# Ledger of designs, part 8: VH-VL binders against q9uuj3r425to622

Target 1, 198 residues: q9uuj3r425to622
Amino acid sequence: SSLTEDNLIVSLVPKILAYLLDAYSYERDEEVLSCVWTTEVPLKDAFDLKSVLRKTDNVESVLNACVEKYTLSSITCSLRLCLLEFPDSLIRSSFYDYFKAIYTTYTDFEDLDHRLYSIKKCLLHLHSTPLHILEEIIRHLSAYAISIRMKDGQIRHLAKIISPCVLRPPDDLNIIPVEDTHPTLLVIDLINEFENLF
Key: E = the ipSAE of ESMFold2; O = the ipSAE of OpenDDE; V2 = 0.75 times the mean of E and O plus 0.25 times the DockQ between their complexes.

## First folded at step 1 (VH-VL)

Design f6 (framework fv_maftivimab)
Fold by ESMFold2-Fast, scan of step 1:
Structure f6 (fold): chain C 198 residues (1-198), chain A 122 residues (1-122), chain B 106 residues (1-106)
Amino acid sequence: as target 1 above (198 residues)
Amino acid sequence: EVQLVESGGGLVQPGGSLRLSCAASGFTFSSYAMNWVRQAPGKGLEWVSTISYSGDSTYYADSVKGRFTISRDNSKNTLYLQMNSLRAEDTAVYYCAKTLEGYSSGWYFDYWGQGTMVTVSS
Amino acid sequence: DIQMTQSPSSLSASVGDRVTITCRASQSISSYLNWYQQKPGKAPKLLIYAASSLQSGVPSRFSGSGSGTDFTLTISSLQPEDFATYYCQQSYTLYTFGQGTRLEIK
């Protein structure tokens, strides 16, 4: 179903993000912490965890039990898989060409205000559930990036991993064309400019 | 059927205030961005303000920024425009308009109200 | 702000004529251009969105074309009810209307 109709995802996403924030405070391996969102995990583990999270009526209980079997990277991968299961991305695919035009036209540092204005206009037209989920995810990633002092290259890598959840093309494959970088560039702007956008 | 009905217009002296209302029916009001567009007598259309479906984001034309405030009450299906520090150049018919998004086509105003006249004169 | 300029400002035509109205944007707006019709004393009515998409209920004699900065509205065979003022609107960066083109009977 669409995100506007999914009450479970509305409660699931904030609880997963809250769990991760708490977990970050206990993780003392800086290399593990820096790769929580980007580390490859066995897909079977992520799919299994996703299935449990989607069926539970107590997200916090499942997440607490996860610490015994799954890594933090499995949890973030499961969250991404939940978002990829929806027919459309958080910013609906009808905006794909809109952002392709923006990131083709306003590419310079001096063009940031134009890009932010265009992003704000898009956010104006999102339904409440996708907007809420997008805001929570970007708030989390922005705070996370600041807390571990992410460099531009790390932010770009994070954005690339997250971008299919945020904006994907209007086709059945949900595959971002290799030449198209605008979903990644959009996520970079969302993370870097969270305070100016939400 | 979609209906937008504006009210609250009238004659006001320069420097005065006026509040416009737009009563919406026939669609899920809380799911769409709403707009105010004005038209001075014998002149063209001028976009004034836009508000997001939730009311959390607002945008204004430079000519009204700092003087006008757009707001909405989704529980009453009503859009508002609070106009302060009115000037003679604010004299216009004010239209309420609903935004609809087309697939990959951006935004357009699919329904408009009948308009309400605001006259700012001594 | 993106400025929208319409040409001509006024046009005289006869029923049955093919009428063309042009709109230019001060910068590229891709295909995010809408056309509205306004009759005297009435609210505007949406005719075309996304440069070339005909709004439901609008007669097929209306068509739009263009992309980037140059756009055209065409009425293939003018009818009596088509005498009105026509406005273009960019929706690429919020909203700016053209100054309008008044279509009057010849």
Scores: ipSAE 0.005, ipTM 0.530, lowest interface PAE 13.0, mean pLDDT 85

Design f7 (framework fv_maftivimab)
Fold by ESMFold2-Fast, scan of step 1:
Structure f7 (fold): chain C 198 residues (1-198), chain A 121 residues (1-121), chain B 106 residues (1-106)
Amino acid sequence: as target 1 above (198 residues)
Amino acid sequence: EVQLVESGGGLVQPGGSLRLSCAASGFTFSSYAMNWVRQAPGKGLEWVSTISGSGGSTYYADSVKGRFTISRDNSKNTLYLQMNSLRAEDTAVYYCARERWLQYDSPFDYWGQGTMVTVSS
Amino acid sequence: DIQMTQSPSSLSASVGDRVTITCRASQSIYSYLNWYQQKPGKAPKLLIYAASSLQSGVPSRFSGSGSGTDFTLTISSLQPEDFATYYCQQSYSTPTFGQGTRLEIK
């Protein structure tokens, strides 16, 4: 079903993010903690976990049981899969070419204010459900990046992994072409400028 | 049918305040960004302010920032513009306008009839 | 802000004439350009959006063209009800309008 019609995702996303935030405080392996969102996992595990999370009446119970069966990276991957399975991205595909134009025109550091105005204009026109989910995810990633002192290269890698959830093209396959970097650049701005955008 | 009806205009002295209202009907009000656009007598159109469908995001022209506040009450299908510290150059017809996002554009597709604000001693 | 410049500021024409109004942006706005018609004492009415798309209910004699910085509104055969002021507006960034073109009876 469409993202704007899915009431379950509205409750599921904050619960997963809250669980992750709590789990970060118990993870003492700094290498594992720094790669929670970017580590590749067996896709079957992520698909299985996603299926269970969408059917359960108790998200926290399932996530607590994950300690014995899944990694934190499987949980983040299952969240991304939930978003990727919707026909459209959090920022709907009708904005794809808008941001392609923005990130082609306003590429310099002095152009940051123009890019932020353009992003805020987009946020102005998002439906409440995708806007809320986008805000919660970016808030979490922004706070996470600050807490582990992520460098620019790490933020870029994180943004590249998240970008298909945030902005996909309007073609039939809804897959970001390799030559298009603007979805990644948009997510970098969302993470770095969270306080100025939301 | 889509209808937008403005009210609240009038004569006010420099430094005074006015609150404009725009009553919307014929569409799902909370699904659309709304705008105020003004036109001074015999002059062109000037965008004043935008508010998101939820009311969570607002934007202002530099000329009114800090003096005007846009708001909406989705339960009443009504858009507002609170105007403070009014100046002679704020004299204009104020239109409310609905904004529709399309893939390659976001036009103001419906406009109200306008309400006249005159700032004069 | 992006500046929009219209030309001419006024134009005189006769019923049946082909009329062309131009609009220029200070920087590329791709196809994020709208045209509005305003009759004396009335609110503006949307005619064209996305540079070339005709708004529902608008007569087919109206057409728009252009991309980037240069845009044109054309009325293929002017009718009496078309005498009005026409405005272009960009939606690529914070909205800005052209100064208007007044279409007058010859």
Scores: ipSAE 0.006, ipTM 0.521, lowest interface PAE 11.3, mean pLDDT 87

Design f9 (framework fv_maftivimab)
Fold by ESMFold2-Fast, scan of step 1:
Structure f9 (fold): chain C 198 residues (1-198), chain A 122 residues (1-122), chain B 106 residues (1-106)
Amino acid sequence: as target 1 above (198 residues)
Amino acid sequence: EVQLVESGGGLVQPGGSLRLSCAASGFTFSSYAMNWVRQAPGKGLEWVSTISGSGGSTYYADSVKGRFTISRDNSKNTLYLQMNSLRAEDTAVYYCAKPRYSSGWKYYFDYWGQGTMVTVSS
Amino acid sequence: DIQMTQSPSSLSASVGDRVTITCRASQSISSYLNWYQQKPGKAPKLLIYYASSLQSGVPSRFSGSGSGTDFTLTISSLQPEDFATYYCQQSDSTPTFGQGTRLEIK
C-alpha cells in the first residue's frame, strides 16, 4: 500500500464509525443489531469494500458504496481488515509483553485500578494518530455495547474479535498465540472502562 | 513478478544435516514474513516454520522444534532452513512460501517455490 | 493446534460433473480457510481464500462456502485440467492443512 492510501483510511475511520452509529438507530432486527461486529460474513464483500477504499480519492464515493451495497457486518469486517494490514497494531507491539505482565499479575476485580493506571500510562506514550483511531473505535464499541445491553460473554466475544487490531505480538506477525489471553482482556477493560481511560 | 527459487535438497543419512535456500525476487523481501511448508511422498502438506520480516521472531512445528533453524539474509533476499538430526519422517519436498500480507500465515500463501526434495535414507 | 479433516480422501468423477469436497475444523476458525489445488510434481496453487473468495485468474466454476467449523469446495462442470489433489488450510492460528482429496478421472 502507499502513504496516501493509509491517510485516506485514517480519515475515513471516524466517518464510517459515525455512519454505523446512525445506522444502529434504524435497524429493527435485534439479532442483526447484536451481531454487527461478530457475524461471519463473506469476506469477499469486506475485501471488495477495502479495495474501493484503496482505489479512490473520492470520500463521497466510498461512503455511498457503504450505504448502497454492503451489510453493516461487511462494513465492520472491512474496517477490521484495514487495521490488520497496518504494519503495527493500534497499541504498538512493543507494549505486548508489558500487558502480558500486567494481566498475569493483576487478575482479580480488586486489581482493576492497577490495570487502569497501567493502561493510562501506555496511552500517554502512543503517537497521536493511532491513539485517535483507538479512542474512536473503543468509544464506538462502548456506546454500541451499552445501547444493546451486552452481557459479559458478548463483550468478551467482541473483545476477542477486535483484539488483533488493538494489540499484536512484537514479531511482525498478526497472529496472537492461542495461549495469550491478555489482548482480549485489555480490550474488555478498554470497552468497559472507556470513560475512565479517555 | 514474484519468484521463489529453492535449492539445497538431496539424499542424507539419518542423523545428518542439510541447509535449504530460497532466493526471492519481485517483492520487498525484508517486509514479508516467510515460510517453509513440506510434503512427504504421497502425503499432505505440513507447515514447518515461519520467520518474521526482520528475522527477529521464528516459529516451528512441534515435529521439528530443536532440530531445524529458519533464518534469512535480507541483504541477499534469501531464506534458509538449517536441518539437523534428520529423521526418516523428515523425507519430503520442502516449499518456500510467501504470505499474501507481511504478517505471515494469517491470510494465505499467494506464491510458492518449485520445491526441493529432501530424502532421509533409512 | 487446530486439526483439519477433509472428506472424502479420494473421489472419482467425469468431465461435466459437479464435485463437492468438505473440510471440518476441530474448533471455530471463523472464515479463515483457504483451498489449494496441487497437480503431480507441482507446487500448490491458491484457489479460494477466506472461505469463499475466488483468487484472481481462477475459473468461476470453483466456489467455496462455509464458516465456523464446516467448509465446502465446489467445482461445477468439472474440466479435464481439474483432476488434481485439493487441500484446505486454516489460517486462524498456526497453519494446519487437511490431508487432501484426490480427484481422479472416472
Scores: ipSAE 0.000, ipTM 0.492, lowest interface PAE 13.6, mean pLDDT 83

## First folded at step 2 (VH-VL; framework fv_acimtamig)

Design b12 (at its last look DockQ between E and O 0.05; V2 from the best seeds 0.00; counts 0 for: pae E 17.4 > 2, placed apart)
Fold by ESMFold2, look of step 2:
Structure b12 (fold): chain C 198 residues (1-198), chain A 123 residues (1-123), chain B 106 residues (1-106)
Amino acid sequence: as target 1 above (198 residues)
Amino acid sequence: QVQLVQSGAEVKKPGESLKVSCKASGYTFTSYYMHWVRQAPGQGLEWMGIINPSGGSTYYAQKFQGRVTMTRDTSTSTVYMELSSLRSEDTAVYYCARDLEYYDSSGPYFDYWGQGTLVTVSS
Amino acid sequence: SYVLTQPSSVSVAPGQTATISCGGHNIGSKSVHWYQQRPGQSPVLVIYDDSDRPSGIPERFSGSNSGNTATLTISGTQAMDEADYYCQVWDSSTVVFGGGTKLTVL
């Protein structure tokens, strides 16, 4: 709940993502693999694993020691919980209404270039730390989606699950209003257009 | 107009604690990070830490870990910095400084500063 | 941790160009910000993101950053420019200031 914790997770994010990438190659169950980021897990398990990960200097050895106890979905959920504890979303919450206006005005495929322009401007304004974390996560999710040939509906579901980590309103609730779909739409564009944005 | 108004000067004894306030006005308080920076007499600027007024998350420079606490009160648009176990080396002017909204991929830089609070620690 | 090195002082004649250096390992990959501090006053941002001026800062202030050195340049130096100048970066999750340079206008 502090920027000190943010620094610890900054170093953990690439290590956790590298672990997941390797673990995908050993997962033979296609249904399990397709839902690694979206499967509901007991929150206790995700919080317990988060607590252990924040205390370690060797992420791989901790995760390997816990393979019988925790699923890949527990690991992804723990990572999401860590990101939700950042002082702000990865894209600063002051951009919340900026993107609401963009995704209300430029709603269609033919408007993609304008949305990408708006995203590129925003990325140039991010501090190096949240920008690095965002880039690494979106790189991972883009590659993951391609590797399992996610369809558009699956990408939308993934984007909805990830969106509070990426862009949320400026308050203590960390809750996106039900009527606001623009954070999900933003994450869809980030995943689908990674190479054009980063 | 953006204003950062700090509490007045203090004289402290070694081992005591100080608590400086910084009241913000003229902008959306929870949209900008706030930092604390100090300056010993005749010396340079030394960063102490950062608080996100949205949610209250903090990060402290290693030198001050365990001695500094930063808090905020969103109803009064005020941030606080408390430094405990004071030593004579803590004699300094303490500044609050607003982190500029994300410009141009720059990382934090400070577009507005409080007037400074002189804290003198002597026996 | 990351260190920024500035000369302790720089002297310049009125009307001449002053240059203040800020040395750091691979500082050219970082965004460098500059502050002016007059005696008894709070710092004032004069350059951000290497070369951009905040509103109200005269055009005679400019900045550059490449390699291991960032530079603040003040052309047409005036007596009112006499102050301490600090460079600053963000490194990982910490703010780092240079040691400061006293600019004297002789």
Scores: ipSAE 0.000, ipTM 0.454, lowest interface PAE 17.4, mean pLDDT 84
Fold by OpenDDE, look of step 2:
Structure b12 (fold): chain C 198 residues (1-198), chain A 123 residues (1-123), chain B 106 residues (1-106)
Amino acid sequence: as target 1 above (198 residues)
Amino acid sequence: QVQLVQSGAEVKKPGESLKVSCKASGYTFTSYYMHWVRQAPGQGLEWMGIINPSGGSTYYAQKFQGRVTMTRDTSTSTVYMELSSLRSEDTAVYYCARDLEYYDSSGPYFDYWGQGTLVTVSS
Amino acid sequence: SYVLTQPSSVSVAPGQTATISCGGHNIGSKSVHWYQQRPGQSPVLVIYDDSDRPSGIPERFSGSNSGNTATLTISGTQAMDEADYYCQVWDSSTVVFGGGTKLTVL
């Protein structure tokens, strides 16, 4: 059942991202557009939408039908919830300490190449499915960030939001310790250096 | 002792594909990354890409993306590199080179190399 | 793209010290590795991490790296040291080689 659920999510993620990409082009409010991933939404809405999305064979039709009921932020939140249902983060939690060490050691801008190497090494240890999902998400976010000309602070905020999906601590699926910033930093590098990493 | 033994020389025509093999022995095959590097006649070394220990993931130099495929067979301890749509410029000696099983903060370096495989592309 | 610049050739008399440079922008912040390639042979790692020497490599081989230049030094150069030498770094998610230097022992 878990494998089936995973396969469903794997098929769902690209479709949701594709829908979002299209939706961005129709959003005229720059403020709304800039906060699609970071705006808080009622969890009930996100869960309800997630439930509907998981039961449909036509994601686009469902999302189109729900356009008046759910905001874009609800969609992104639902996607995150789906990803959090995986038994592990996209990058296995076993790499948590690995990246902790990396981002403790290589903190300077001049160390970017070392971080990129480290990230790439890790990516090479991932299975095809998680790697593919990660790539699609980061590709989307990278393009999104560029399209709206995100500033560093905005990218950091976005990274904080998505990092639990990307890298979780061991035995803790929902909480990243406040003192641990390396998952956020990792996602920042993934977003900023997408072309170099994927 | 560590050995990387590559397949023999090949002659290809433009538009064809080459596939070079690299058989590893003398160490735990599934613990080390493998790289491919080529060298055109009278030219320098050129990095092509990397494949992980299990063979499940690869990363290629931008120049070769879309044309190169690296694979790995753990049962035979062999790494493969396939290059398609060959051109005369692809005439080179192709090397497999071993990397490390763990992260190296100094970046990759190659401690063991295959003997090289000459591939000549000519009409 | 990141570029490593090496002299095309260096000549040295037997017993003298050979110096091969590898230039790159802020290369001193990178780890530089060196390879020796004799005619018709595969490359051999002779220096890694700027100055570390693999087992089996003679002590006459040494390396340094600072600023914009890494240097391979061969003291007491011997005829067998005649080869092409390549520097190598990691940059922008790629392995980068220098153009190579032909060392001739006169």
Scores: ipSAE 0.000, ipTM 0.540, lowest interface PAE 11.9, mean pLDDT 88
ESMFold2 (binder alone), look of step 2: mean pLDDT 93; pTM 0.953

## First folded at step 4 (VH-VL)

Design g10 (framework fv_refanezumab)
Fold by ESMFold2-Fast, scan of step 4:
Structure g10 (fold): chain C 198 residues (1-198), chain A 122 residues (1-122), chain B 112 residues (1-112)
Amino acid sequence: as target 1 above (198 residues)
Amino acid sequence: QVQLVQSGSELKKPGASVKVSCKASGYTFTDYAMNWVRQAPGQGLEWMGWINTNTGNPTYADDFTGRFVFSLDTSVSTAYLQISSLKAEDTAVYYCARDYGDEYYYYGMDVWGQGTLVTVSS
Amino acid sequence: DIVMTQSPDSLAVSLGERATINCKSSQSVLYSSNNKNYLAWYQQKPGQPPKLLIYWASTRESGVPDRFSGSGSGTDFTLTISSLQAEDVAVYYCQQYYDTYTFGQGTKLEIK
């Protein structure tokens, strides 16, 4: 990516997330609100955030383009797809087996402190841009989950949807194998323990 | 009647500087990004970078950092390419080209300047 | 960055016959969000700038004759000229616009 595109992503993503968080307070349909991040959106109704960022370096113009035409679910879908198109996940694929070992070894409630320590160790080794984006996304999802009083099953579903953005394997396709649950479990811990991690 | 008109050919010595212009007409200059593309004699097309015509911020391909500067004068709908410390390897036709797009998608370069030949020789 | 490779480097085809030019990208240029391939084709005649023929892998630019068609998805793309005319002699370039812009090396098309 160019330096301009990196700067725009650093500036734009938090503004889109702030817009969404504010918009949640005006959404009265509980079913719509509970599925903002998990609703399937037809491809024709999503937008290409990377293409918009490539050609427009005015943050306010990009924000207006993103929010004026599209539904909340279209905006979240576009954010997720943008992150999936990055060459690597926010927590780089070199940590994939690291977290597979952690979530295989420290599975019980009593093991939470060990998992959090391992996560903190990983966060110290992330570069500033992916760390900042990860922090902002998890902050948002944590606040969102609290605001709608998400139950454990809903958090699990949200985490599963978000997990490919956060941690993908180090293969050419970067597709999470169906038998691998550790990316989802990591995102659950990130959401539930945000205040203890960032 | 959308058109890009570039400045004439340049013959320069190694170490000199050159400034190529690209004047747009028939459309709103700031609605489309401007690309620069180089073609060495007998070679293929090489993308150099683009400049956002609204903000003036340039983006350079990796091979075109340092000696190459993209700039604008929006009052006359003109984009500029400046090359400093010219080398023989800079001998090429330089094209400006407009991004083609709609409200949310950009898909190729639809309008091209006629090209400016820059020859660097002693 | 994304590398674009064309084949063949040169091609000779008789008037009225089908010409086929291939383009391969080093990674997928299909964007899942909109199901579009970020791939364009250009025609360049000697002494002239390139002319856009096809965008989104298969969409013909306005004014381009219908004998030109694009096909393919992901990493493998084809430009087809169904019935070659004399004015079609040119170098043809594929170009990705998925991540900035990269051109293929070009395919020179001549009359046999």
Scores: ipSAE 0.000, ipTM 0.452, lowest interface PAE 16.2, mean pLDDT 84

